VH-VL binders against TATA-box-binding protein (tbp). Designs and how they scored, part 13

Target 1, 182 residues: TATA-box-binding protein (tbp), of Cenarchaeum symbiosum (o74045)
Amino acid sequence: MLDPRTRPRVVNVVSTSDLVQRVSAKKMAAMPCCMYDEAVYGGRCGYIKTPGMQGRVTVFISGKMISVGARSVRASFGQLHEARLHLVRNGAAGDCKIRPVVRNIVATVDAGRNVPIDRISSRMPGAVYDPGSFPGMILKGLDSCSFLVFASGKMVIAGAKSPDELRRSSFDLLTRLNNAGA
Key: E = the ipSAE of ESMFold2; O = the ipSAE of OpenDDE; V2 = 0.75 times the mean of E and O plus 0.25 times the DockQ between their complexes.

## First folded at step 7 (VH-VL; framework fv_izeltabart)

Design z34 (from z31 with heavy chain T28D T58A; at its last look DockQ between E and O 0.91; V2 from the best seeds 0.00; counts 0 for: pae E 2.3 > 2)
Fold by ESMFold2, look of step 7:
Structure z34 (fold): chain C 182 residues (1-182), chain A 121 residues (1-121), chain B 111 residues (1-111)
Amino acid sequence: as target 1 above (182 residues)
Amino acid sequence: EVQLVESGGGLVKPGGSLRLSCAASGFDFSTYWMHWVRQAPGKGLEWVGEIIPMFGYAKYNEKFKSRFTISLDNSKNTLYLQMGSLRAEDTAVYYCARYTYGSGSYYFDHWGQGTTVTVSS
Amino acid sequence: DIVMTQSPDSLAVSLGERATISCKASQSVDYSGDSYMNWYQQKPGQPPKLLIYAASDLESGIPARFSGSGSGTDFTLTISSLEPEDFATYYCQQSHEDPFTFGQGTKLEIK
């Protein structure tokens, strides 16, 4: 029987914000820790990765920004704030405020043992399992969450919009698996 | 506010093809499961299939699998139903719907207004 | 495929009266104590609207005069006191297994 209180490990947080202004392509091309090449990316965006970032921030000429690769919401928002400061300090954008928003949290749970997904998927309503196409079982979770469950007992929770939603979805997933005979 | 808007319906001859669109707004399309359901004139509702945008995985009612394809464009928050080899019995209103789980059940919590497909010689 | 059969096919009821619609599944739609059965309302020219999920849980914003009951293969939708806006077609739907299937519908009319 799985412990429904097992804490998921966050592996990626996607968050966004908007500078509400256009960003100078010429300034981005010249600033440190920024990869911008109009020939390679069509000139639409640059990528900021400072030494302190776990992931990176994509900055669009429109002023929109996307943070990826951070392993917590705090770190993801921190990447957006650092990107804003970097752009302002280098004159690529005017001083501004941003309001970061979480778009997707991806986390893992490990049962520490095999899970009989062949048997579970044949019993459990809503389970999607097509091993010819994908080795894991797919299951719809609460709200925007979806689950991948592998025979090894490794599991992925994707689509959460907050740490609280992730926690509730993890509890839900493990409870449903227990009820299915995992 | 969650909104789903279908388009692309119209009159088509038997054997023809048509692509329906469902534009989604007010929610993060890429993280929800999306479905097509149809309703022939004066008839009940029939499930066509689903897509999981996060994984690009589509699943079909077997009666449609060889003739219909569900796809998506995450950048446009848009779901598609490509219909081929159309028959008179495919005449229906086609709805897109958002799929949700709660209280130990699955259900369609939001539906578009539908787009009408008429297959006639 | 699970066949969902509603009765009656149509029903004429006076305002303020009780309406009862039955839905029977060809096999159980229960799993682990939960019923994978939902009810939708559809008015002419409109898409379906969710009323009840999990056999008995009211969707947010649905009036308390709607209730659902049943389990296994036998389910009932009840409208305790009919209002003018309740005249529509009602569908049950199972989400227990693919393909998801709907009942043939019950048309509720003013008597």
Scores: ipSAE 0.557, ipTM 0.810, lowest interface PAE 2.3, mean pLDDT 90
Fold by ESMFold2-Fast, scan of step 8:
Structure z34 (fold): chain C 182 residues (1-182), chain A 121 residues (1-121), chain B 111 residues (1-111)
Amino acid sequence: as target 1 above (182 residues)
Amino acid sequence: EVQLVESGGGLVKPGGSLRLSCAASGFDFSTYWMHWVRQAPGKGLEWVGEIIPMFGYAKYNEKFKSRFTISLDNSKNTLYLQMGSLRAEDTAVYYCARYTYGSGSYYFDHWGQGTTVTVSS
Amino acid sequence: DIVMTQSPDSLAVSLGERATISCKASQSVDYSGDSYMNWYQQKPGQPPKLLIYAASDLESGIPARFSGSGSGTDFTLTISSLEPEDFATYYCQQSHEDPFTFGQGTKLEIK
C-alpha cells in the first residue's frame, strides 16, 4: 500500500501578475539582467533573470508578467516582486503594486517502489496509457490537476493552483493508486 | 464566468479539410483536459477525442484517429480540431467541452455553443 | 465499446407530473464504489448541459427536482414535478472506459 501522506516535492511554480500599465520595450532592451528580442512574440516581451532567481520572469509590454522555474510559491512570488522592482528602478515602468497569482504548480512524488501501471491502467477508469507514444500512465485529478505515473514509482503532479490543492491532489493520486492495487 | 466559443465551421466538399477553433474565457486551457464531441443532425452525441496539454498528449476515438488532430496554441490560448479527408458522415455540430474529475467520476462541466460542419458536394 | 441504451426513445408527460428515464450499459460502469455515469440535458439549438454526475450527484445550479439513481448497468434520471423548461432531450453518458459513449437520447415532450 502506498502512503497517501507522502509529501510531494515542488519542482516548478508558474505565477502571474499585472503591472496594470505598459512597459517600455526601449528601456527593457537597455536594462541589465534583461533580454529583449524583437523577434520573440513580435517584440511583445522581454525576460528578466537577476542573480539569485531560481528561474526567470517574462515581461510583456502590456504589463503582464509570468514567473517560471521557482521551486516554491514564495520564491515564484519573490521573482515577480523582484522583476517589478527592477523595472521601476530602471525607468521601464512606473511605481506600482502587484498581486501575484499562482497559475500552475508542478511537483514530483516518489512511491519508493515500482508501480504496476500496465496492470492497473487496464482497470482504472479514465487512465490513459499508451506505451507506444509515452511510457507513463496519465490520470485526471481534482480541479486543474493532472498526474503522470511511471512504472519506476516516480510520479508528477501538475496543474495545482495552491500548496493546499497540491497536498489534496497528492493524497487523491496515492489513494486512487492503492484502490487500483498498486 | 467560464465560456467556450467554437468557430471555423462551414460547408466543405468530400475529401476536403477544415480547422475548427475553440476559445476559452474564465480559465486557462493549459491546465485542463479538453475534448471535442460532435452531433450529427437529429442524432446523438459522439466523442471525438481529447487533449492533455500539460503532458503534450492527445487521444482519439479510433474512428477518427487517422483523419483528425487536436492541438493547442498556448500563446493564443486556443484549442483546435484539424479535420482531414472529410466525408458526408462527418456532417455535424462540433462542440468543445471541458473535462472534470470529481466525486468518483469524470464529466463535461462546460460546453461551447458548437460550430456546424456540413460536408456535401 | 460500452453501449448505452436509453428507454423510452420519447415520452409525453403533463406539467407537474413525474418523469423517469432509464439508461442501461452493456457492461458495469462501477469501480471502487463509484458509478462512472452522467446525465445531460439538451434543448434545440443549444449545447448539452450537465445535470447529474457519478450517477447521483447533482451539478451546482441544477434544480432539486432532478435526481439520479442506480449502479452497475442500470440507471435512472427522475424529474419529480415537470416544469415547462424541462421539455428537452436527455442523454446518459459513461466515463468508465474509452471511448466515452452516450445513450441515443430520450425526448421529453408535453402531453
Scores: ipSAE 0.692, ipTM 0.846, lowest interface PAE 1.3, mean pLDDT 90
Fold by OpenDDE, look of step 7:
Structure z34 (fold): chain C 182 residues (1-182), chain A 121 residues (1-121), chain B 111 residues (1-111)
Amino acid sequence: as target 1 above (182 residues)
Amino acid sequence: EVQLVESGGGLVKPGGSLRLSCAASGFDFSTYWMHWVRQAPGKGLEWVGEIIPMFGYAKYNEKFKSRFTISLDNSKNTLYLQMGSLRAEDTAVYYCARYTYGSGSYYFDHWGQGTTVTVSS
Amino acid sequence: DIVMTQSPDSLAVSLGERATISCKASQSVDYSGDSYMNWYQQKPGQPPKLLIYAASDLESGIPARFSGSGSGTDFTLTISSLEPEDFATYYCQQSHEDPFTFGQGTKLEIK
């Protein structure tokens, strides 16, 4: 049996925040930590990356920001704050406060052994498995989560919007697999 | 507030094609599974297919697999149903519905108002 | 495919009275102790509205006069005391396996 308390490992956090103002494309493009190309996304966004960031922040000229690549909620929010700071310091945006929101947590779970998805997928309601098209079994989880289960025992949990939701979803996934005879 | 708004319905001749749209708002479209369900006039409900936005994977009722294609544009939070080789029996109201898991079961917790497709010569 | 058969096709009941609708599946829709059965309400010109999921769980915002019961192949939707807004068509639906299928519907009319 799989251990339902196996801890999921966060690999990516997506968070967003709105500056509630337009960002100067010209000023943003002049920032050393920003990659802005008029040909990319129709010139509507730039990417901010600093050495302190695990990932990057996409900044739209509308003032919308998206943080990706961080491996924790704290780091993800930190990226958004840092991006705001650079924008303000360089005059690309006016002084403002942001309110980061977690949109998606992607995590992995390792069962430590093979999972017979060929066998159990046919008996699990809602399981999506077509090895000719995709090698993993897909399941819908609680709340906003979805699961991807590979025969190797490697699993992906996506869609969680909090660490608590992630933990509950991980527990649910492993329990459902045990019930299916994994 | 969760909203689903279908569009693209209309009159089409047999053998024709039509693309329906479902614009979603009020929730994270990318984290849900979305379905198409249709209802012929005065008849019951018929499942057409589903798509998982997060993975871009679509699954179909075998009845429609050869003629219908489900796709999405995550940037627009919009679900599509491309219909080809339309037949008179395809006349129906087409609904998009949000798919959810809870209490050990799956169900459709939100539906759009539907868009009407009429196939007639 | 799992065939869902509702009974009756139509039902006339007075206000304040109890209404009972049956749904039978051609094969069991149970798995691991759960029943993959849902109930929807539909009024003319409107989309279906979820009432009950997992055979007996009441959707949020749905009045407590609605209840679901059953397991395996036999399920029942009950409205304990009919209100004017309850006159509509009701559908059962299985989510046990693809393709997802619905009952033919039961039209609940005022007597």
Scores: ipSAE 0.778, ipTM 0.904, lowest interface PAE 0.7, mean pLDDT 95
ESMFold2 (binder alone), look of step 7: mean pLDDT 91; pTM 0.928

Design z35 (from z31 with heavy chain S30E T58A; at its last look DockQ between E and O 0.02; V2 from the best seeds 0.00; counts 0 for: loop humanness VH .296 < .308, pae E 2.7 > 2, placed apart)
Fold by OpenDDE, look of step 7:
Structure z35 (fold): chain C 182 residues (1-182), chain A 121 residues (1-121), chain B 111 residues (1-111)
Amino acid sequence: as target 1 above (182 residues)
Amino acid sequence: EVQLVESGGGLVKPGGSLRLSCAASGFTFETYWMHWVRQAPGKGLEWVGEIIPMFGYAKYNEKFKSRFTISLDNSKNTLYLQMGSLRAEDTAVYYCARYTYGSGSYYFDHWGQGTTVTVSS
Amino acid sequence: DIVMTQSPDSLAVSLGERATISCKASQSVDYSGDSYMNWYQQKPGQPPKLLIYAASDLESGIPARFSGSGSGTDFTLTISSLEPEDFATYYCQQSHEDPFTFGQGTKLEIK
């Protein structure tokens, strides 16, 4: 029996925020913390990496920003704030407030033992398991989440939009696996 | 555990060159800006320059821009400081330091033990 | 360049007593409500150690007897009750603009 209380480990948080203004491509390109290539996406975006960022922030000239690579919501939001700060300080954008929103949390759960997905997949409604196409069993969560379950006992949860949703989804996944005879 | 270990220091004559290394471990190297800071004997701290590992872009104290070069090898998690045209006043302990962000500020949260460079005829 | 000036250059304080170190910047190191000021401690033969960042935030693992205050151009590091391990040299540092600069240091000695 799997422990439904097994803690999921966040591996990536995607969050977005809008500066609600156009960003100067010229000024952004001049920023030492920014990588800007006119050939990338038609020169419509740059990537910002500041001290302490776990990942990076993509900044579009439209003012849209996407934070990736952070391992917590707090860190993800922090990346957006840092990116904004540098854009404003370098004159690439006007002073503004941002409102970060979590778009996706990706996490892993380790059962610590093998999970017989070949045996239990037929007992799980909605499960998709085709080892010839993909080595993991695919499930849909009750919320926005999707699950990948591998025979090794490694599992991936994607689609959560909050830590609470992630916790609920993890509990749901492990409970469903137990009920199926995992 | 975060560790920074400098090496490459030693005795060099004026006009000579020296390359220092800083081996980083215990953290994802590309997620931080890395800096060099030096300290002459009995003196204060002097910022030398920085580099962004993710981009490989370096920025320097104007004082050293023409003589010093900061680089890195991400595959080795190693930071370098290439020094040329060395002068007696370059005698110092050279530290590598990790730069991070928190609470709206930037700061050096980890330092190596330093490596000593002595420039003397 | 922003010049950081500490005062005093050295001071002697007794164990258990309060120590206060001042740091003045030649221009403001504030931006958008944040102060880009940090404090470090250094003992002989050791690298600097972070104490305070963002003017007043205490680094993890640093005793609560250390505190920072100030904004703009005037900042203060305070040690409320000195312990034997607190006798060292202290540096302020600004991260507001390049080049990053340090104060000349304040040597805290036992009285």
Scores: ipSAE 0.522, ipTM 0.830, lowest interface PAE 0.9, mean pLDDT 94
Fold by ESMFold2, look of step 7:
Formats: sequence, C-alpha cells, structure tokens
Structure z35 (fold): chain C 182 residues (1-182), chain A 121 residues (1-121), chain B 111 residues (1-111)
Amino acid sequence: as target 1 above (182 residues)
Amino acid sequence: EVQLVESGGGLVKPGGSLRLSCAASGFTFETYWMHWVRQAPGKGLEWVGEIIPMFGYAKYNEKFKSRFTISLDNSKNTLYLQMGSLRAEDTAVYYCARYTYGSGSYYFDHWGQGTTVTVSS
Amino acid sequence: DIVMTQSPDSLAVSLGERATISCKASQSVDYSGDSYMNWYQQKPGQPPKLLIYAASDLESGIPARFSGSGSGTDFTLTISSLEPEDFATYYCQQSHEDPFTFGQGTKLEIK
C-alpha cells in the first residue's frame, strides 16, 4: 500500500507578476546579471539571474515577468521581488509594487518500488498509457492537476496552483493508485 | 468566467478540409485537458477526442483518428481540430469542452457554443 | 464501446409534476465504488449543460429539484417538480472508458 500522506518534493514553481509599465530595453542590456539579446524573441525580453536565485526571471519590455526554477513558492516570489528591485535600482523601471501569482507547481513522488502501470492502466478509468508515445501512464487530477506515473515508481504531479492543491492532489493520486492495486 | 468560443465552421465539399478553433479564457488553459464533441443535426452527441496540453498528447475516438488532428497553441489559449477527407456524415455542430475530475468521476463542466460544419456536394 | 440507452425517447409531463428518465449502460460504469456517469441538459441552439456527475452529485448552480441515482448499469435522472425552463433534451454519458459515449437523448415536452 502506498502512503497517501507521502510528501511530494517540489521541483519547480512558475510564478508571474506585472510591473504595469514598460521596461527599458537599453537599460536591461546594460544591467549586471541580465542577459538581453535583440535577436532573441524579437528583443521582447531579458533574463535576470542573480547569484541568490535558484532559477531565473524573464522580464518583458511590456512589464510582465515570469519566475522559473525556484523550488518553493516563497523562493519563486522572492525571485520576482528581487528582479523588480534590480530593475528599479538600475533605472530600467520606475518604482512600483507587484502582486506575484503562482501559475504552476511541479513536484515528484517516489513510490520506492516498481508500479505495474501496464496492468493498472488497463483497469483504471481515465488512465492514458501509450508507451510508444509516452513512457508513463497519464491521469487527470483535481482541477488543473495532471499526473504522470512511471513503471519505476517515479511520479510527477504538475499543474498545482498552491501548496494546498499540491498536497490534496498527491493524496488523491496515491489513493487512486492504491485502489487500482499498485 | 470560463469561456470557450468555437469558430472556423462552414460549407465544404466531400473530401475537403477545415480547421476549427476554440478560443479559451478565464482559466489556466495550459493545464486543463480539452475535448471535442460533435452533434449531427437532430441527433445525439459523439465524442471526437482529447488533448493533454502539458504533453501535447492527443487521443481520438478510433473512427476519426486517420482524418482528424487535435492540436493547441498555449500562447493563444486556443484549441484546434484539423479535419481532412471530410464526408457527408461529418456534418455536425462541433463543440469544445473542458474536462475535469472530481468526486470520483470525469465530466465536461464547460462547453463552447459550437461551430457548424456542413459537408455537401 | 459502452452503449448508453435512455428510456423513454420522449416524455410529456405537466408543469409541477415529476419527470423520471432512465439510462442503461451495456456494461458497468462503476469503479472502486464510484459511478462514471453524468447527466447533461441541452436546449435547442445551445450547448449541453452539466447537471449531475458521478451519478448523483449535483453541479454547482443546478436547482435542487434535479437529482440522480443508480449504480452499475442502471441510472435515473429525476426532476421533482417541473418548471418551464426544464423542457429540454437530456443526455446521460459514461466516462468509464474510451470512447466516451452518450445516451441517444430524452426529449422532455410540456403535456
């Protein structure tokens, strides 16, 4: 029996915010810790990676920002706030406040043993398993969540919009796998 | 507010092609599973297929698999149905629908208004 | 394919009275104590609208006069006291296995 309370390990958090102003491309090109290349994405964005960031922040000249690569919501929001401060200090944007929003949390769960996905996929409603196209079994989860389950017992939960949704989705996944005879 | 708006229907000769669009708004399109369902005039509903946005994997009702392709563009929050080698029996209203799971079941909680395809010589 | 058969094909009922629609599946649509069976309402020129999921769970915003029951292969949609907006076509639908299939529809008419 899998333990439905097994804690998922967060691998990536995507979050966004809006500066509600245009950002100077010229100033971004000159900033430390910022990559800006007019040939990439039509010059529409730059990338900020400071030594303190787990991931990076994409900054669009429209003022939109995307944080990727952080392994917690707190770190993801921290990256957006740090990017805002960096832009303001270097004159690429005017002083402003942001309201970060979580867009996607990706996490893993490890069963610690093989899971017979070929057997359970044939019995379990909603299971999508086509090993010629995808190596694992795919399931629709609650709300925006999806699950990917591999024969090795490695599992991925994607699409959660909060830590609480992730916890509920993990419990749901493991419970459904137990009911299927995993 | 969740909204789904289909477009691209019209009159086509047998053997012709059309691409239908479904513009989505009011939810995180990139993570939701999306389906196409059709309804012939005066008839019931028939499932066409699905797409899983995160993996780009599409699965079809076997009767359509060789002629229909489901795809998406996450940057535009748009679902597509490419229909080829159209036949008279493909005449129908085509709906896009959002797929969800809850309380131990799968169901379509939101539907578009539909777009009409007419295949006639 | 799982064939979903509704009874009757049409039904005439007076306002304020009870309507009952049956749906039979050619094989069980249950798994682990849950029924993968839903009900939709459709009015002319409109898309289907979800009423009931998991056989008996009422969708948010649907009036309490609608209820669903049954399990396995036999399911029932009940409207306890008909109102003018309830005259429509009703479809059952299974999501137990591919391809997802719908019943042929039951047209509910004013008597």
Scores: ipSAE 0.485, ipTM 0.796, lowest interface PAE 2.7, mean pLDDT 90
ESMFold2 (binder alone), look of step 7: mean pLDDT 91; pTM 0.932

Design z36 (from z31 with heavy chain S30D T58A; at its last look DockQ between E and O 0.83; V2 from the best seeds 0.71)
Fold by OpenDDE, look of step 7:
Structure z36 (fold): chain C 182 residues (1-182), chain A 121 residues (1-121), chain B 111 residues (1-111)
Amino acid sequence: as target 1 above (182 residues)
Amino acid sequence: EVQLVESGGGLVKPGGSLRLSCAASGFTFDTYWMHWVRQAPGKGLEWVGEIIPMFGYAKYNEKFKSRFTISLDNSKNTLYLQMGSLRAEDTAVYYCARYTYGSGSYYFDHWGQGTTVTVSS
Amino acid sequence: DIVMTQSPDSLAVSLGERATISCKASQSVDYSGDSYMNWYQQKPGQPPKLLIYAASDLESGIPARFSGSGSGTDFTLTISSLEPEDFATYYCQQSHEDPFTFGQGTKLEIK
């Protein structure tokens, strides 16, 4: 039996925010913490990375921002705020407030033992498993979550939009696996 | 608000090819499973296949596996159905649908308005 | 493939009356206590609309006059008191295994 209370470990948070204004490509390109190349993505975005960021923030000239690489919601939102600060300070954007929103939390769960996905996948409705194409079993979870289960017992949970949703999804996944005879 | 908008339908000759598109909005596209379902005129519904946007993995009705390809562009939040070697019996309205899980089961909770494909000589 | 068979193909019912549609699967669509059966409503020129999922759970926004019941191979959609907007075609659908299959449809007409 798998322990349904096994705690998932967050590995990536994707969050977004809108500056609700156009960003100066010229000013953004001049920022020391920004990578902007006109040839990259058609010159429509730059990447902001500071030493304090776990990941990076993609800034579109439309004012849309995407934070990736953070390992917590707090850190993810922090990256967006920091990116805004740098843009404003360097004159790439006008003073504004942002409203970060979590779009996706990716986490891992370790069962601590092997899971017989080759055996249980055939009986689990909705399971996608083709070892010739991909070594993991894929399941759809509650809300916007999806699960990837490997025979090693390593699992990935993606799609959660809050820590609470992540916990509920983890519990659901492990329970479903137990019911399938894992 | 969740929206799915199909396009690309039209008139095509037997043996021809056509690519349908489904533009999604109002939700995080790459976290959901997307499906194609078609409906011949005056007939029922037929499942074509699915794709998991996050992984780019597609699964097909065996009936269409050799002729149809499902793909997506996450940057555009768009789902595609590439159809080849089209036949008269492929004439149908093609729907894209969002797939979800709840109460221990799977279901299609949102559908596009559909796009019409007519295969005729 | 799992074959879904609805009955009747069509039925006429008066406003305010009860309508019952049956769906039979060629094999069980149950697993671990859950039924992988859904019901959809479709009106002319429109896509299918989800009514019931997991055999008996009502989709959000769907009137309570709609209900689903059954398990295994036998399922039923019930409309307790028909309203004018309820006259449409109804489909059952199994999500137990691929290919996912639909019933042939039941056209509900006003009597």
Scores: ipSAE 0.732, ipTM 0.898, lowest interface PAE 0.8, mean pLDDT 95
Fold by ESMFold2-Fast, scan of step 8:
Structure z36 (fold): chain C 182 residues (1-182), chain A 121 residues (1-121), chain B 111 residues (1-111)
Amino acid sequence: as target 1 above (182 residues)
Amino acid sequence: EVQLVESGGGLVKPGGSLRLSCAASGFTFDTYWMHWVRQAPGKGLEWVGEIIPMFGYAKYNEKFKSRFTISLDNSKNTLYLQMGSLRAEDTAVYYCARYTYGSGSYYFDHWGQGTTVTVSS
Amino acid sequence: DIVMTQSPDSLAVSLGERATISCKASQSVDYSGDSYMNWYQQKPGQPPKLLIYAASDLESGIPARFSGSGSGTDFTLTISSLEPEDFATYYCQQSHEDPFTFGQGTKLEIK
């Protein structure tokens, strides 16, 4: 029986925020640690990656920002705050406050043993298993969560909006696998 | 608030093609599974297929899989149903629906208003 | 395919009375103690609206006069005291296996 309380490891967090003001494309094009490409989304955005960032922040000229590639909620929010400061310091945006929101947490869980997905996928309601297209079994989870389970016992949880939701979804996944005879 | 708005329906001759769109708003589109369900005039509901945006996977009711394709554009929060080789029996209102799991079942918690496809000669 | 059969096809009921609609699956839709069965309401010109999931769980925002019961192959939707807005077509749906299938519908009419 798998341990339903096994803790997941966060591998990526996507979060967003809004500067509630336009950002200067001209200033972004001239800023250090910033790439602005007119061919991307019709010149509507640039990318900021400072030395302290695990990932990067996409900044739209509308003032919307998307943080990707951070390995914790704290780091993802930190990237948004760093991007805000960088834009303000370089005159691309006026001083402002932001309120970051988590959009998607991706985490991994390791069962520590093989999971017989070829056997259990046929009897679990809603399981998607198409080994000709990909090697894992896909399951819908609670709310926005989805699961990808590999025969190796490695698993991916995607779509969580908070660490608490991630923990509940991990418990749900492992419990459902146990109920299927994993 | 969660909203789903379908468009692209209309009149088409047998053997023709149509692409339906479903514009989603009020939620993180790429974290939910999206489905197409149709309803012929005066008849019940019939499942067409689903797409799992995060994994780029689509699954179809066997009846439609050779003629219909589901795709998405995450940048526009839009779901598509490309329909080919249309037949008179494909005449229906087509709904997009958001799919979720609650303890003990999978269900459609939000539906669009539908878009009408009429296939006639 | 799992075939879902509803009865009756139509039902005439007076305001304030109880309405009961049945749904039968051609094979069990139960798994691990749960029933993969849902109920939807549809009014003319409108999309279906979720009422009940997992046979008996009431969807948020749905009036308490709606209830669901049953397991295995036999399920029931009950409206304890009919209101004017309840006159609609009701559909059961199984989510136990693909393809997802719906009942043919039960039309609830004013007597």
Scores: ipSAE 0.688, ipTM 0.842, lowest interface PAE 1.3, mean pLDDT 90
Fold by ESMFold2, look of step 7:
Structure z36 (fold): chain C 182 residues (1-182), chain A 121 residues (1-121), chain B 111 residues (1-111)
Amino acid sequence: as target 1 above (182 residues)
Amino acid sequence: EVQLVESGGGLVKPGGSLRLSCAASGFTFDTYWMHWVRQAPGKGLEWVGEIIPMFGYAKYNEKFKSRFTISLDNSKNTLYLQMGSLRAEDTAVYYCARYTYGSGSYYFDHWGQGTTVTVSS
Amino acid sequence: DIVMTQSPDSLAVSLGERATISCKASQSVDYSGDSYMNWYQQKPGQPPKLLIYAASDLESGIPARFSGSGSGTDFTLTISSLEPEDFATYYCQQSHEDPFTFGQGTKLEIK
């Protein structure tokens, strides 16, 4: 049986914020640590990656920003704040405050053994398993969460909006898998 | 406040094509599962298909698989139903619905107002 | 496909009285002690509205006069004391397996 209290390991946090102003494409093109190319996505965004970032920040000329690749909520919000400061210091945006919001936490759980997803998917309602089209078994979780379960015993929890939701979702996943004979 | 608004319905001749849209507010599609459900005049509800945007997966009621395609534009937070080779029996109100799980069941907790498709000569 | 059959097709009931609607599935929609069965209400010109999920769990914001019961293949929606806003069509729906299917509907009318 799997231990439902096994703690998931966060591998990616997506967060967003809005500068509530347009961002200068010209200034982004000239900034250090910023990749901006008018030919990419119609020139609608640039990408900021400083040495201290685990991931990167996408900055849209509309003023919207998306942080990806951080491994904690704290780090994800930190990337948005650093991107804001970088834009302001280089004149691409005016000074402002931002209110970061978590959009998606992705985490993994490893059973440490194979999981018989062929057998459990045939028995468990709501399991989506079509190995010819998509690897792994997909299962809807609580609220915004979804699960991906591989035969190897590696599992992905995605869609959580907070660390608490992630913990509840992990417990739910492992309990449901145990009930299905994992 | 979660809202779903369908659009793009109208009159179309048999054999024609139509693309329906479902715009979301109060949540984003990429972390949720979304479905299309239709209702023919004077008839009950019929499941059309689902999309799980996060994993790039869509599945269809076998009845519609070859003629309908569900897709998503994340930049517009908008779900689409592309319908081709339309037939008179496809005349219906088409709803998008948000799919969730709780207390050991799956269900549609939010529905749009629907958009009407009429297929006739 | 799991066929969902509602009974009756229509029902006339007086205000303040009890209404009972049955739904039968062509095969069990239970798994591991849970019933994958839901109830929706639909008023003319409106989309369906979730009332009950998991056979008996009341959705947030739905009045307590609505209740659901049953398991396996046999399910019941009960409205303990009808209000004017309860005259609508009611659908059961299974989420046990694809394709998700709905009952044909039960129209609840003022007697």
Scores: ipSAE 0.604, ipTM 0.817, lowest interface PAE 1.8, mean pLDDT 90
ESMFold2 (binder alone), look of step 7: mean pLDDT 91; pTM 0.929

